# VH-VL binders against f9vpa4r286to426: the designs that were tried, part 9

Target 1, 141 residues: f9vpa4r286to426
Amino acid sequence: VIEEIKNAERVIVIGAGTSYHAGLYFSIELNRLGINSLPVIASEYYNVRSKKGDLVFAISQSGETIDVLQGIRMMRNSGAKIISLTNVIESAIARESDYKIYMRAGPEIGVAATKTFTTQLASILFILSVLKKENLKKMEK

## First folded at step 2 (VH-VL)

Design o1 (framework fv_ontamalimab)
Fold by ESMFold2-Fast, scan of step 2:
Order: structure tokens, then C-alpha cells, then sequence
Structure o1 (fold): chain C 141 residues (1-141), chain A 123 residues (1-123), chain B 112 residues (1-112)
């Protein structure tokens, strides 16, 4: 997963609602690390031109968000690789993805949208921490 | 039968441009991408870029970026490669090749190739 | 860019004898989907390249069973069990796991 993000020509982060806001944070931090990233509101997926070399990072708690699913299908058909961050094993979005990251939020945490957003941020922060360590190793070599 | 048929040989002067066509038949054009690969005389194969026949999205090799434009006309099932500001080292046989998807994945190989178009750049 | 290195660059074989071509990539060609994006092409004199083997070991439609591919990770081999006159040409390995797609230098196969 980390190698896919590091080697992408561009990372397109797609999500809806609170997932979009988690994705926006991720995209901003990727750009700060020198990784070209574009945040996309899922309902506006049809405005995005994707191609081989692009990596799509799709965030959907349920794994069934229609606009996210349609967006990744369009971008996959244009040659992009797909990573999904979702809570539901074998959901439609997970099945359509090349790489799958499962949040595994508990029932009590999953019920409240704000708690769901927090688990999405935790997953994103973990990915960012690994990318930052890789960046430091590169500078030391 | 699946087939890609390319336009005929071209002789150009340095600084000119060339537009090569690649007409597809025997399959649903919009379901596959088209790669462009060139081969200089006596040399190996060099990938130039890719276009989606579905939405026109492109990706170009660094060496030709800024000088190349790839397009696809779905009404005629024809892909085009337009290369500008021609140099003598652009002399090559240019091939189009269908991008094939072999199951779930985002990267594909090339299965069906056109016959090639010889482009000679000389003064 | 992923670098593809072929050995040998030239082979001269007696008809009916076997031939073996090696291809080494600078990075693993194994994708998370479990597939390895390594291909073998043959370019006969005056013709476009034709696909022989896709995803390491699968023979493309119409390709004779004397052709076989093997390997994993970064090391791959194309084997011709009994070379025939029509097998003369230049053989290329290619990777499509990462853009740009890259080819080996080519291996010329000739009959003695």
C-alpha cells in the first residue's frame, strides 16, 4: 500500500460527507510530503480525468456509497489503481479495489458519524506516519 | 476478427508534425485502451503513451511529453497520435497496440498490434 | 522507471534444439491482486511484435505449446523446447505494473 502511494503520479482522494473531510486532510498532508494529491467530492466524480499512473484512495464507511462506487469504477476503467478505506469486509467498494484497508470500527463507535470520522482519521494518520518515516530514511541515504 | 489498421508511411522534414491513425475493428472500441510504441531502425521498443477510448484520458512518456497528443474518435473507432516538432531521432516505426485487461487490476498488457507506420524525418 | 534486462542478447540455435531467454526486472512485478505483470513478445522480421506469453506463464491464443514462460518476482525465463524456422526473430520481455511500460533490450534468435 505505502509503495503504491509513494510511486503514484497523482493520488486522487474520493469521499462523500464526513469521509470527504477526512480525505481532504489526507490530500493536504500528501501534498506537504511532495506527493501530488487531488481531493474529490464523490458526487462530482464525473469532472475528474484519471489515467494510468493515478492512484485512487476511496473512503467510505459503509463501502456502499453510490457516488464513491461509480467514481472508482470510472477511474479504474481509465487505468487508475484503487485503494479503499472502509469498515465492511467484501462491500461493493472493497470488492472493486486493488488494495483494501479495513477500519474495523466497533458497533458503539460506528453508530455515531463523528466517532466514525475519528477512526477514519486514525487510519489516515497511521499511513501518514509510515510515509513520513520513509521520507526521513530517504534524506539520510 | 480483432484488427488494428494503421495509416501509411510518412516522410517529414525536421520541425514538421505527423499524425498517425489506427482504425480498430472486431471489438467494442470504447472497452479497451490504445498504446503507442515506437521502434527506431535497428533498435528496441519504446513506449510513448496510452489513451482510453472510453473517455479520452491520456498518459504520455516523459521523452515526448509536450510534443505529442493522442486522441480517439469513437464514431469511427479510430485512435490518432500527433507528434510535433519532429527531430531526426523521431525516425521510427510507430505501432498502436490494444490495451487488454486480464481480470481485476489497474495495469494491462498489449495483445493486438497494428502493422506499424514508418515515419522518416530527414532534411 | 523499471529496468528490464535480457540475457543473452543473441542466440544461434540448430533447428530442433531448445532455447532459453532470461529477463530480470529492477523491481518486483508482483501486484497486490496476486498477478505478475510480465509479458513476452516476438517480433519476426518485418512484422509488428506479437504477444506470446502474458502474466509470466500463460500462452496467448494460437501460440504453440513449445513456448513456455516461468519465473517470479524479478527473475523470468522464456523457453522454446524445440526451435523451428518460424521462431526466428527478436524476443522482448515487458512489464506493465508501473508507468512507463518498459521493455528489455531484446534477444535475437537465429538458425545456424
Amino acid sequence: as target 1 above (141 residues)
Amino acid sequence: QVQLVQSGAEVKKPGASVKVSCKASGYTFTSYGINWVRQAPGQGLEWMGWISAYNGNTNYAQKVQGRVTMTADTSTSTAYMDLRSLRSDDTAVYYCAREAYYGRGSYWGMDVWGQGTTVTVSS
Amino acid sequence: DIVMTQTPLSLSVTPGQPASISCKSSQSLLHSDGKTYLYWYLQKPGQPPQLLIYEVSNRFSGVPDRFSGSGSGTDFTLKISRVEAEDVGIYYCMQSIQLPYTFGQGTKVEIK
Scores: ipSAE 0.000, ipTM 0.503, lowest interface PAE 14.8, mean pLDDT 82

Design o10 (framework fv_ontamalimab)
Fold by ESMFold2-Fast, scan of step 2:
Structure o10 (fold): chain C 141 residues (1-141), chain A 123 residues (1-123), chain B 112 residues (1-112)
Amino acid sequence: as target 1 above (141 residues)
Amino acid sequence: QVQLVQSGAEVKKPGASVKVSCKASGYTFTSYGINWVRQAPGQGLEWMGWISAYNGNTNYAQKVQGRVTMTADTSTSTAYMDLRSLRSDDTAVYYCARDRYYGSGTYLGMDVWGQGTTVTVSS
Amino acid sequence: DIVMTQTPLSLSVTPGQPASISCKSSQSLLHSDGKTYLYWYLQKPGQPPQLLIYEVSNRFSGVPDRFSGSGSGTDFTLKISRVEAEDVGIYYCMQSIQLPYTFGQGTKVEIK
């Protein structure tokens, strides 16, 4: 999955609610690494023009968020590859993704949105750490 | 002057493979993708697939999926289309055509085309 | 796949007379970005296709002003105000709103 992110023309990060905020952080950090990235609020997916060479990184706790699902379908139809970060194995979003990353979030109980955000950030921070290490190796050679 | 120059005509037997080249000049090769479009004798245009010259990402048409491989060599600014297990219905003129697929603003589509490579599949 | 349908499939034009070609898509080519991804190409005998019109109505660099494109949604038209000998060939509409890119079946334009 790391290779897909490194080699993408542009990484579109789509999510709703707390997932969008985790995605916004990810997108900002990707741009700092020289990887072109666009954060997208899932409910506004229809405002996004996707192209061949784009990679979509879709974040959805349930894997069933309808706006995220509609967004990835639209973008896949334009030639984008899809990576999903979800909690639910074989959810609709996961099923329709080319690559799947399952976050370590438990069932939501009341204030679980905060816990979900931190779990999503943990996954994103791990991905960023690998990307940063790859960049350092390239600079040293 | 922006141009795409393709390799010469090929005659192949059924079951063989063919590799067509498309050499780009006059622009930044890695800023564009290359489409492959074929045209059987007396027929219309059929899109076969696309490759990013930036990262090598590909998308292939369903009809040729599993038999085609598209590659790009950034050191020589050359794209390649390798079609395997050739059948008589693969007889066509094969074109490469560039497009800009990333960025905002106007999308020109396939604005520069190679001259075409005739591939004949016959026993 | 989006199906592109052209009419007529062929037309013979007296030099200097106008010509009109229709293109219909099986679904809207209007993208959420406000642009319509419809293109017109001309393939002259023995040559590769060349871009004439991009995004419905914009003439590509070097294309004579006798060529014009119009339309919206699923219905598009290419007009040549005065057909010249150099305009002979097969005209194709194409959509690039989604993969695979698809072409109309082509309209052959001949001089009488």
Scores: ipSAE 0.000, ipTM 0.511, lowest interface PAE 16.6, mean pLDDT 81

Design o11 (framework fv_ontamalimab)
Fold by ESMFold2-Fast, scan of step 2:
Structure o11 (fold): chain C 141 residues (1-141), chain A 123 residues (1-123), chain B 112 residues (1-112)
Amino acid sequence: as target 1 above (141 residues)
Amino acid sequence: QVQLVQSGAEVKKPGASVKVSCKASGYTFTSYGINWVRQAPGQGLEWMGWISAYNGNTNYAQKVQGRVTMTADTSTSTAYMDLRSLRSDDTAVYYCAREAYYGSGSYWGMDVWGQGTTVTVSS
Amino acid sequence: DIVMTQTPLSLSVTPGQPASISCKSSQSLLHSDGKTYLYWYLQKPGQPPQLLIYEVSNRFSGVPDRFSGSGSGTDFTLKISRVEAEDVGIYYCMQALQLPYTFGQGTKVEIK
């Protein structure tokens, strides 16, 4: 999925609530790496014009968030490729994605909402570390 | 007009394979899934599996897992079901049916059905 | 697999009289999104099934007002307020909460 992110003309990061905040962080970091990225609050998906060359990174713990699902369907219809970050295998969002990344249970750090955000951040940080080539360099050395 | 048009009747010997086609028209093919449902003579409806026309993801009923392959050709808006190692109890009318939504939201299940393809397995 | 059970399996109705078909699921069809994934289909002789009701109680486009669906959780009902000759066929309930999708055994409706 790393090559898809690196080669995208623009990476649209869509999420709702807490997932949007994780996505906002991801989008900011992608721009710092020279990758054009746009964070989108899922409920406002209809304000986004997507096209071939765009990559959508959809974040939804349940994989069933209706605004995220509506957004990826609209953007897919306009030619974008879809990557999902979800916690539920074969959920609606995962099922409709070209590429799927499943969140892993992290260390227990508190209430469920905090744990969900931490797991999303852990996944994002791993992707960013690969994009920065840090983890790949450590594995090869 | 949204339509699913299936290929014609097939007569096969036990052990043979059959490939049924389902050509879609009147809608954006890649925005919907296609289900395959069969009905043995005088019997009820049995779900066979599902394919996403968007990315080709499939899910097959356990009873036919390992003998079935579902594919979708987006260039011709056509879905296919290939069933191998045919048995006499595979004799049925096979239907394709469009699935309008997934998961949450306004989910209509299978809303538009093909006319059916009769597959007879006899020696 | 979710098991769908219909009663009765056969129903003979005088024209103009009401008909009622029951469908029970082995587990709740209510999803966490608040929707219940239960559907009703009619199969007329020699034809493919046609969608009548989606998500328990919503009539599909073109379906006459005399058809209505109700229920919640595991117990569902399809009612026809005044059965017409064109309503003859086999009625199936279906769940789409989880794969594999499963159907009831069917209820044959015929005119006396």
Scores: ipSAE 0.000, ipTM 0.524, lowest interface PAE 14.4, mean pLDDT 81

Design o12 (framework fv_ontamalimab)
Fold by ESMFold2-Fast, scan of step 2:
Structure o12 (fold): chain C 141 residues (1-141), chain A 123 residues (1-123), chain B 112 residues (1-112)
Amino acid sequence: as target 1 above (141 residues)
Amino acid sequence: QVQLVQSGAEVKKPGASVKVSCKASGYTFTSYGINWVRQAPGQGLEWMGWISAYNGNTNYAQKVQGRVTMTADTSTSTAYMDLRSLRSDDTAVYYCAREAYYGSGSYWGMDVWGQGTTVTVSS
Amino acid sequence: DIVMTQTPLSLSVTPGQPASISCKSSQSLLHSDGKTYLYWYLQKPGQPPQLLIYEVSNRFSGVPDRFSGSGSGTDFTLKISRVEAEDVGIYYCMQGTHWPYTFGQGTKVEIK
């Protein structure tokens, strides 16, 4: 997953609602690390032209968000690789992703929006921590 | 032009396995998912599962989970459904159906169906 | 799993008369994106199902304008303004909002 992010020509981060805001944060931090990143509101996926070399990072708590699913399908059709960050194992979005990251497995119990956002941020912060450590090692060479 | 062509009828004994094929033509196979839906004689439609022709990811209906395997061969543009430990109540016409990934941006349902494969499970 | 219930289970219609089929879901089919993924299919005798209506009310390519779909939430209706001989078959509603996909039990439409 980390190597895919580091080697991508561009990382498109797609999400809806609170997932979009978590994705926006991720995209900003990726750019600060020198990784070209574009945040996309899921409902606006059709405005994005993706291509071979692009990596799509799709965030969806339920893994069933229709605009996210449609977006990854369109971008995959254009040659992009797909990474999903979801809470539900074997959800539609997870099943159609090349790489899967699960926030937490188990039945959905009606998580509050603020809790969902915090859980997504925890996963993103972990990914960023690994990328930042990699970046520091690179600077030493 | 866009077409799904399925393999021929099968007659099996209880406990056997059956593998139904679904050959796609007229579109980019890897850009669409394939659903499998069955229909017992005189009964309604029952969703069996789905496979991505893109990466081979699957989702199976709980009723057949553990007995079914869906695969896709991109070199031949062919999807397969392998159903094991056959019972008499698996007797049905099995359909493959394409799920559109991209088009007008509004399609999410199954728009193109195969002709069906009759599977009979009897003594 | 979402249960889809159709009413009536059978309809016998005089040619040229209207027909109406109801489909009810056990929970709302309204997705958080604002769309409702409800579909209507027709299975003519000896044929595979064919798509008639997608996303509640949109006619699929080539479907005659005598077919119309409507509804929201958990209650949906398919109407045929003037039933013709070629419309004989079994009609199914299907939900694609949640996994697994589920079908109604079907409504048989036949000519008197």
Scores: ipSAE 0.000, ipTM 0.506, lowest interface PAE 16.1, mean pLDDT 81

Design o13 (framework fv_ontamalimab)
Fold by ESMFold2-Fast, scan of step 2:
Structure o13 (fold): chain C 141 residues (1-141), chain A 123 residues (1-123), chain B 112 residues (1-112)
Amino acid sequence: as target 1 above (141 residues)
Amino acid sequence: QVQLVQSGAEVKKPGASVKVSCKASGYTFTSYGINWVRQAPGQGLEWMGWISAYSGYTNYAQKVQGRVTMTADTSTSTAYMDLRSLRSDDTAVYYCAREAYYGSGSYWGMDVWGQGTTVTVSS
Amino acid sequence: DIVMTQTPLSLSVTPGQPASISCKSSQSLLHSDGKTYLYWYLQKPGQPPQLLIYEVSNRFSGVPDRFSGSGSGTDFTLKISRVEAEDVGIYYCMQSIQLPYTFGQGTKVEIK
């Protein structure tokens, strides 16, 4: 997965609602690491031109968000590889992705939206920590 | 001016592997992708996969997924295709072909092709 | 996979006469970016394929104006207004809107 993100021509991060905001943060941080990234609101997927050098990072807690599913189908058909970050094993989005990352949210306790954002952000922060470690090693003499 | 020059013909036994090279000249190697396309004797064209000369990012045809590896060496402007576990039906002429994409304003498909490398797989 | 179907499979043409090749795709090649990802290639005997037409109707650099492409959606045509001896070979249409890239089965053009 990490190699796919590091080597992609462009990482398109697609999500809806709270997942979009987690994705926006991820995209900004990827650009800071020198990885070309574009955040996309799922409902506007049809405005995005994707190519076979693209990697799509799709964030959907349920793995069933229709705009995200339609977006990844369109982008995959244009040649992009798909990584999904979902909480549900065998969900539609996970099944149609080349690579699957499952976040473990645990039982929903308290404010559901806040908890979803926290688990998505934790997964993203972990990925970023690995990428930053790789970047640091390259700068080492 | 713009050229892709491939390595010479190979004869292999079933189960062996082959590595074909494709040396680019006359353009900025990292600004284009390289496709690999094969053609069995008397047959049509079959796309095998693509590699970014910039990032090394690859995308392979499902039929060869797991048996093929494509790489690009920016220091020598050379792309490679390594095909493993060769079968008699891998006998073909293998072509590399350059493709402009992503931000070029135009999408010409594969515009410049190598001369081809004949790979024969027989006992 | 998108299936590309060419007709006819073979053409025998008297020099100076026109030739027409059809290509049909199993689904639309029009992308949301407004471009149609359809290409025509010529493979001369013993040579690699060479690009003739890109994005349906655009003639590639150095390609003679006797070659023209047309069509939209799923139906495309390549026309040669006056076939010359150097035009002998196998013609292929190709789509690049979806992976894997797929080619028609080819149309062999011969001189009578």
Scores: ipSAE 0.012, ipTM 0.636, lowest interface PAE 8.4, mean pLDDT 84

Design o14 (framework fv_ontamalimab)
Fold by ESMFold2-Fast, scan of step 2:
Structure o14 (fold): chain C 141 residues (1-141), chain A 123 residues (1-123), chain B 112 residues (1-112)
Amino acid sequence: as target 1 above (141 residues)
Amino acid sequence: QVQLVQSGAEVKKPGASVKVSCKASGYTFTSYGINWVRQAPGQGLEWMGWISPYNGNTNYAQKVQGRVTMTADTSTSTAYMDLRSLRSDDTAVYYCAREAYYGSGSYWGMDVWGQGTTVTVSS
Amino acid sequence: DIVMTQTPLSLSVTPGQPASISCKSSQSLLHSDGKTYLYWYLQKPGQPPQLLIYEVSNRFSGVPDRFSGSGSGTDFTLKISRVEAEDVGIYYCMQSIQLPYTFGQGTKVEIK
């Protein structure tokens, strides 16, 4: 999965609601690492022209968000590879993805306002930490 | 057996429109894209565009952008290429060709081609 | 647009002799995914193009082993070890790394 992200010509991060905001953060951090990334609000998927070489990173807690599902179908059929980040095993979005990452709740203490966003952010932060370590190793060699 | 069968030859006058069909069989129609490629008499191959039968997404070559519409009818497993405002330099054999999209399978590229449809534009 | 240039544009071969066709692209066809998006097609007289080689060096199903592809980056070669009568036609290289997909001008192979 990490190699797919590192080697993508462009990483399209698609999500709806709070998933879009988690994706926006991810996209900004990918660009800082030199990885070309475009955040997309799922409901506007039809405005995106995708192609071979694109990697779609789809974020959906339920794995059933219709706009995200329609977006990944369109982009996959245009040649893009799909990675999904979802909490539901074998959900529609996960099932239609080339690679699947299932969310894990981070260590939480006390009452959380929104558990969904925290879980998505924890997964994204983990991916970013691996990418940053790889970047540092390459600079040292 | 996987095959693409195209409609018959067309003769049109300048300014007319032509609609070429490409009927697919032997595979899941929505799992592959369809490319349209043309070849003018004695010339090489020129890519015109691509459509995904799954969702109707299209990409057109700039030279025909604004004059071409590609569609797919999943109920009949048939792709169409509609070219408008025909000019004499649109005279060519038009081919449809199947393409696997990324992650879908063994072959990435145009692996199965239709027999071609000759379109002649003359006064 | 990526420009694909083939040499030679025409060649006449005695049956059983080898043939070699060169294809050069105006920019690298190597994708960051590690794949090189170069293809070779043969168009026999009166027929549609048929796929011979995909991703530089892989023979498509049913293609005889006398056909081989090689190369990297911007320079590619198609070789026929022993040309047979059924190999007559026009050979095209193609790139699919970038839209629009583009073809070389074609190389006409004829039997002497």
Scores: ipSAE 0.000, ipTM 0.513, lowest interface PAE 14.9, mean pLDDT 82

Design o15 (framework fv_ontamalimab)
Fold by ESMFold2-Fast, scan of step 2:
Structure o15 (fold): chain C 141 residues (1-141), chain A 123 residues (1-123), chain B 112 residues (1-112)
Amino acid sequence: as target 1 above (141 residues)
Amino acid sequence: QVQLVQSGAEVKKPGASVKVSCKASGYTFTSYAINWVRQAPGQGLEWMGWISAYNGNTNYAQKVQGRVTMTADTSTSTAYMDLRSLRSDDTAVYYCAREAYYGSGSYWGMDVWGQGTTVTVSS
Amino acid sequence: DIVMTQTPLSLSVTPGQPASISCKSSQSLLHSDGKTYLYWYLQKPGQPPQLLIYEVSNRFSGVPDRFSGSGSGTDFTLKISRVEAEDVGIYYCMQSIQLPYTFGQGTKVEIK
């Protein structure tokens, strides 16, 4: 996954509702790391011109969000690769993605409270932490 | 060296199925996609679809949608194209072709091609 | 689908003379990343296609410098400065900016 993000021509981050806001944060941080990224609200997917070379990072807690699914289908048809971040194994979005990240809360994190946004953000923060370490290594060389 | 080696020629009757193989060597198979392109006798090139060797995800051309299945076996570095319900207009040479995806050196086009597999559909 | 149109459909060239092939796309092949996703392939008799030019003007590894590509947007040209016997075959342009990938009709190049 990390190599896909690092090597993408552009990372399109698509989501709806709270997933869009998690994606917006991710996109901003990717740009700060020198990775070209565009945040997209899922309902406006049709405004995005996508092509092979683009990497779509799709965030959907249920894996069934219709606007996200429509967006990734359109972008995949244009040749983009799809990474999904979802809670549901075998969901529609996960099944149509080239790479899949599941937002499972482990026992070590385990709190029963409402966790949709926090589990999305935790996954994003982990990805960012790896990318930041790689960026630091490049600066040291 | 990088190469793709395809299975031999096939002669089939209408309604039959054909499965063409494409064995890759000389590169990391799972870092590339395999495209399938066909060419009817005396005609131009027609894109049929592609498969990701990493996860097996596929995209098929509308004309063959519902009749084609593309698979990849990472343990043998071999891609397959299974075309069902053959019609006379499926008579063609079928090529597999490697396509680079991500990476700073990628040019996003098919570069290495197999030698082709002739499929003849006749009654 | 993007339609790719080549002209001419056939060329008969005296050895050592130049040849030029045009390719026109039904919509722009320029992506927002700044790259133009246009490719040229040569299919020699009895062989699979081989990549000559990628992204409009870049020669693929091992391709002689007598081959050059140019163009932008929807209009592209492949030039061979001095046609040799080994250059005989059918030339195809291709776009990969959107699925399905589409090819031109092909231009047959023959020696007189």
Scores: ipSAE 0.000, ipTM 0.512, lowest interface PAE 16.2, mean pLDDT 81

Design o17 (framework fv_ontamalimab)
Fold by ESMFold2-Fast, scan of step 2:
Structure o17 (fold): chain C 141 residues (1-141), chain A 122 residues (1-122), chain B 112 residues (1-112)
Amino acid sequence: as target 1 above (141 residues)
Amino acid sequence: QVQLVQSGAEVKKPGASVKVSCKASGYTFTSYGINWVRQAPGQGLEWMGWISAYNGNTNYAQKVQGRVTMTADTSTSTAYMDLRSLRSDDTAVYYCARDYWGSRAYYGMDVWGQGTTVTVSS
Amino acid sequence: DIVMTQTPLSLSVTPGQPASISCKSSQSLLHSDGKTYLYWYLQKPGQPPQLLIYEVSNRFSGVPDRFSGSGSGTDFTLKISRVEAEDVGIYYCMQSIQLPYTFGQGTKVEIK
């Protein structure tokens, strides 16, 4: 997964609602690391032009959000590779992705959308920490 | 028009293998998955598996796991289902069906092939 | 696996009369995305299945308005307000919320 992010010409981060906000944070941090990234709200997927060399990072709590699914399918058809971040094993989004990152299976009982955002953010922070460590090692050469 | 056209009927002996084809036209083949569903004589519908025409990823029903291989040839827009070690209870009509995610909804299996009759007899 | 149970298994209808088919799932088909992944198919004699209703209550393109789907959670119904000769066949409900996709046993609709 890390190598795919490092080697992408551009990382498109797509999500809806709360997932979009987690994706926006991820996109901003990728740009800070020198990785070209574009955050996309899922309902506006049709405005995005993707191509070979692009990597799509799709965030969906359920793995079934229709706009996210339509977005990744359109971008995939334009040559992009797809990574999904979901918490449902074998969800539609996960099944149609080249790489899959699973959050916790199902939401915590008694916790609202805030918990889901925090879990998505934790996964993103982990990915970012690995990318930063890779950058540091590369500079040592 | 969106269409799935399957290969012709097959008669096989127990222990043989069969390979059924499903040729797609009228849509972007690599945008959708293909389901394989079979129906034994006088029986209901049984899901066998799914393949992504984009990346070749597959998921097989437990009953046929280890005996089935599903493939997709993007250059000819054709999906294949290869079933090995045939038994009499594999006698069925085998259908391919598009797994359709539309802009508004998940439609399920919206377009079906005409079916391929596979008879396993000695 | 999710088990889909249809009742009745056979139905004989006079033309123009209504018909109703029930489908029950062994677990909820409501996904966390708010959608319910329940579908109805019709298989006419000698033909492959054809999609009638998607996501519980939405008629597929070209399906007459005499067909309607309803229900929620684990209980679903397909209604035909006035059965016509062309409606003869076997009706199946299907769930796609999880793999493997599973079908009901089928309901045979015949004309008296």
Scores: ipSAE 0.007, ipTM 0.570, lowest interface PAE 11.4, mean pLDDT 81

Design o18 (framework fv_ontamalimab)
Fold by ESMFold2-Fast, scan of step 2:
Structure o18 (fold): chain C 141 residues (1-141), chain A 123 residues (1-123), chain B 112 residues (1-112)
Amino acid sequence: as target 1 above (141 residues)
Amino acid sequence: QVQLVQSGAEVKKPGASVKVSCKASGYTFTSYGINWVRQAPGQGLEWMGWISAYNGNTNYAQKVQGRVTMTADTSTSTAYMDLRSLRSDDTAVYYCARGRYSSSWYPYGMDVWGQGTTVTVSS
Amino acid sequence: DIVMTQTPLSLSVTPGQPASISCKSSQSLLHSDGKTYLYWYLQKPGQPPQLLIYEVSNRFSGVPDRFSGSGSGTDFTLKISRVEAEDVGIYYCMQSIQLPYTFGQGTKVEIK
């Protein structure tokens, strides 16, 4: 997965609602690392040009978000590789991705309304920590 | 000489399934996608879906979603459309058509078409 | 879905006279990449559709220069400067900016 991110000509990060905001953070941090990245609101997927050499990082907790699913299908057809970050094994988005990252099931403390963002952000911070060669704990706020 | 050659006519009973083939020649099969378009007798053209021969990805029209499967065999440069649970309103000529890859983000246009496969669904 | 509407539905033309077909889309076909994803097809009797014009105004290989496409946004026109007997058939516009791809209802062109 990490090598796919490092070697991509561009990383398109697509998500809806709270997942888009997690993806926006990821995209900003990738650009700071010198990796060309474009954050995309899932409902606007049709405005994105994609081609071979692109990598799509799709964020959807349920793995069933319609706009995300349609976006990855269109971008795959243009030659992009797809990585999904979901919480549901064998969901539609996961099944249609070249690489799959599942958010860990486990104890979660907090308000239900913040659960999705916290879990997605933790996964993104872990990926960034591997990319930066730094401990995940040092990146926590 | 780019060409798409489809399988022969089929007559099916309601509830059966049909599998139409589309054999490509004269170009690099994996550089394009294949669209499937049908035309009921005396009616206009209706897009059914497409498959990328580059990576096997598919997208199906809502009307046939759940009843259709499109596949591509790169070893034989052949695309297939499998339509199940046939109804009388599936009676149509089914065409495959090459989708063109471009610098734009999805296959655009359909530049080369197969000759068509007549599928008749009757009791 | 994007709705494509053609006018007229049928057209009878005296040989050598011009013909014009209009196509209107329910939303703009202009993509952020600067391209407009509008196509014209001709289906001759008993044959599969054949591509005439791609991306509004580009003539496909082998298509005579009497065919021309124009338009922008949501309004498009196919013109035949002088209709020949071989031009008889049903003409369709199509958009590919958004899935599902959609066609106009067709315009039948006949010789008087």
Scores: ipSAE 0.000, ipTM 0.492, lowest interface PAE 17.4, mean pLDDT 81

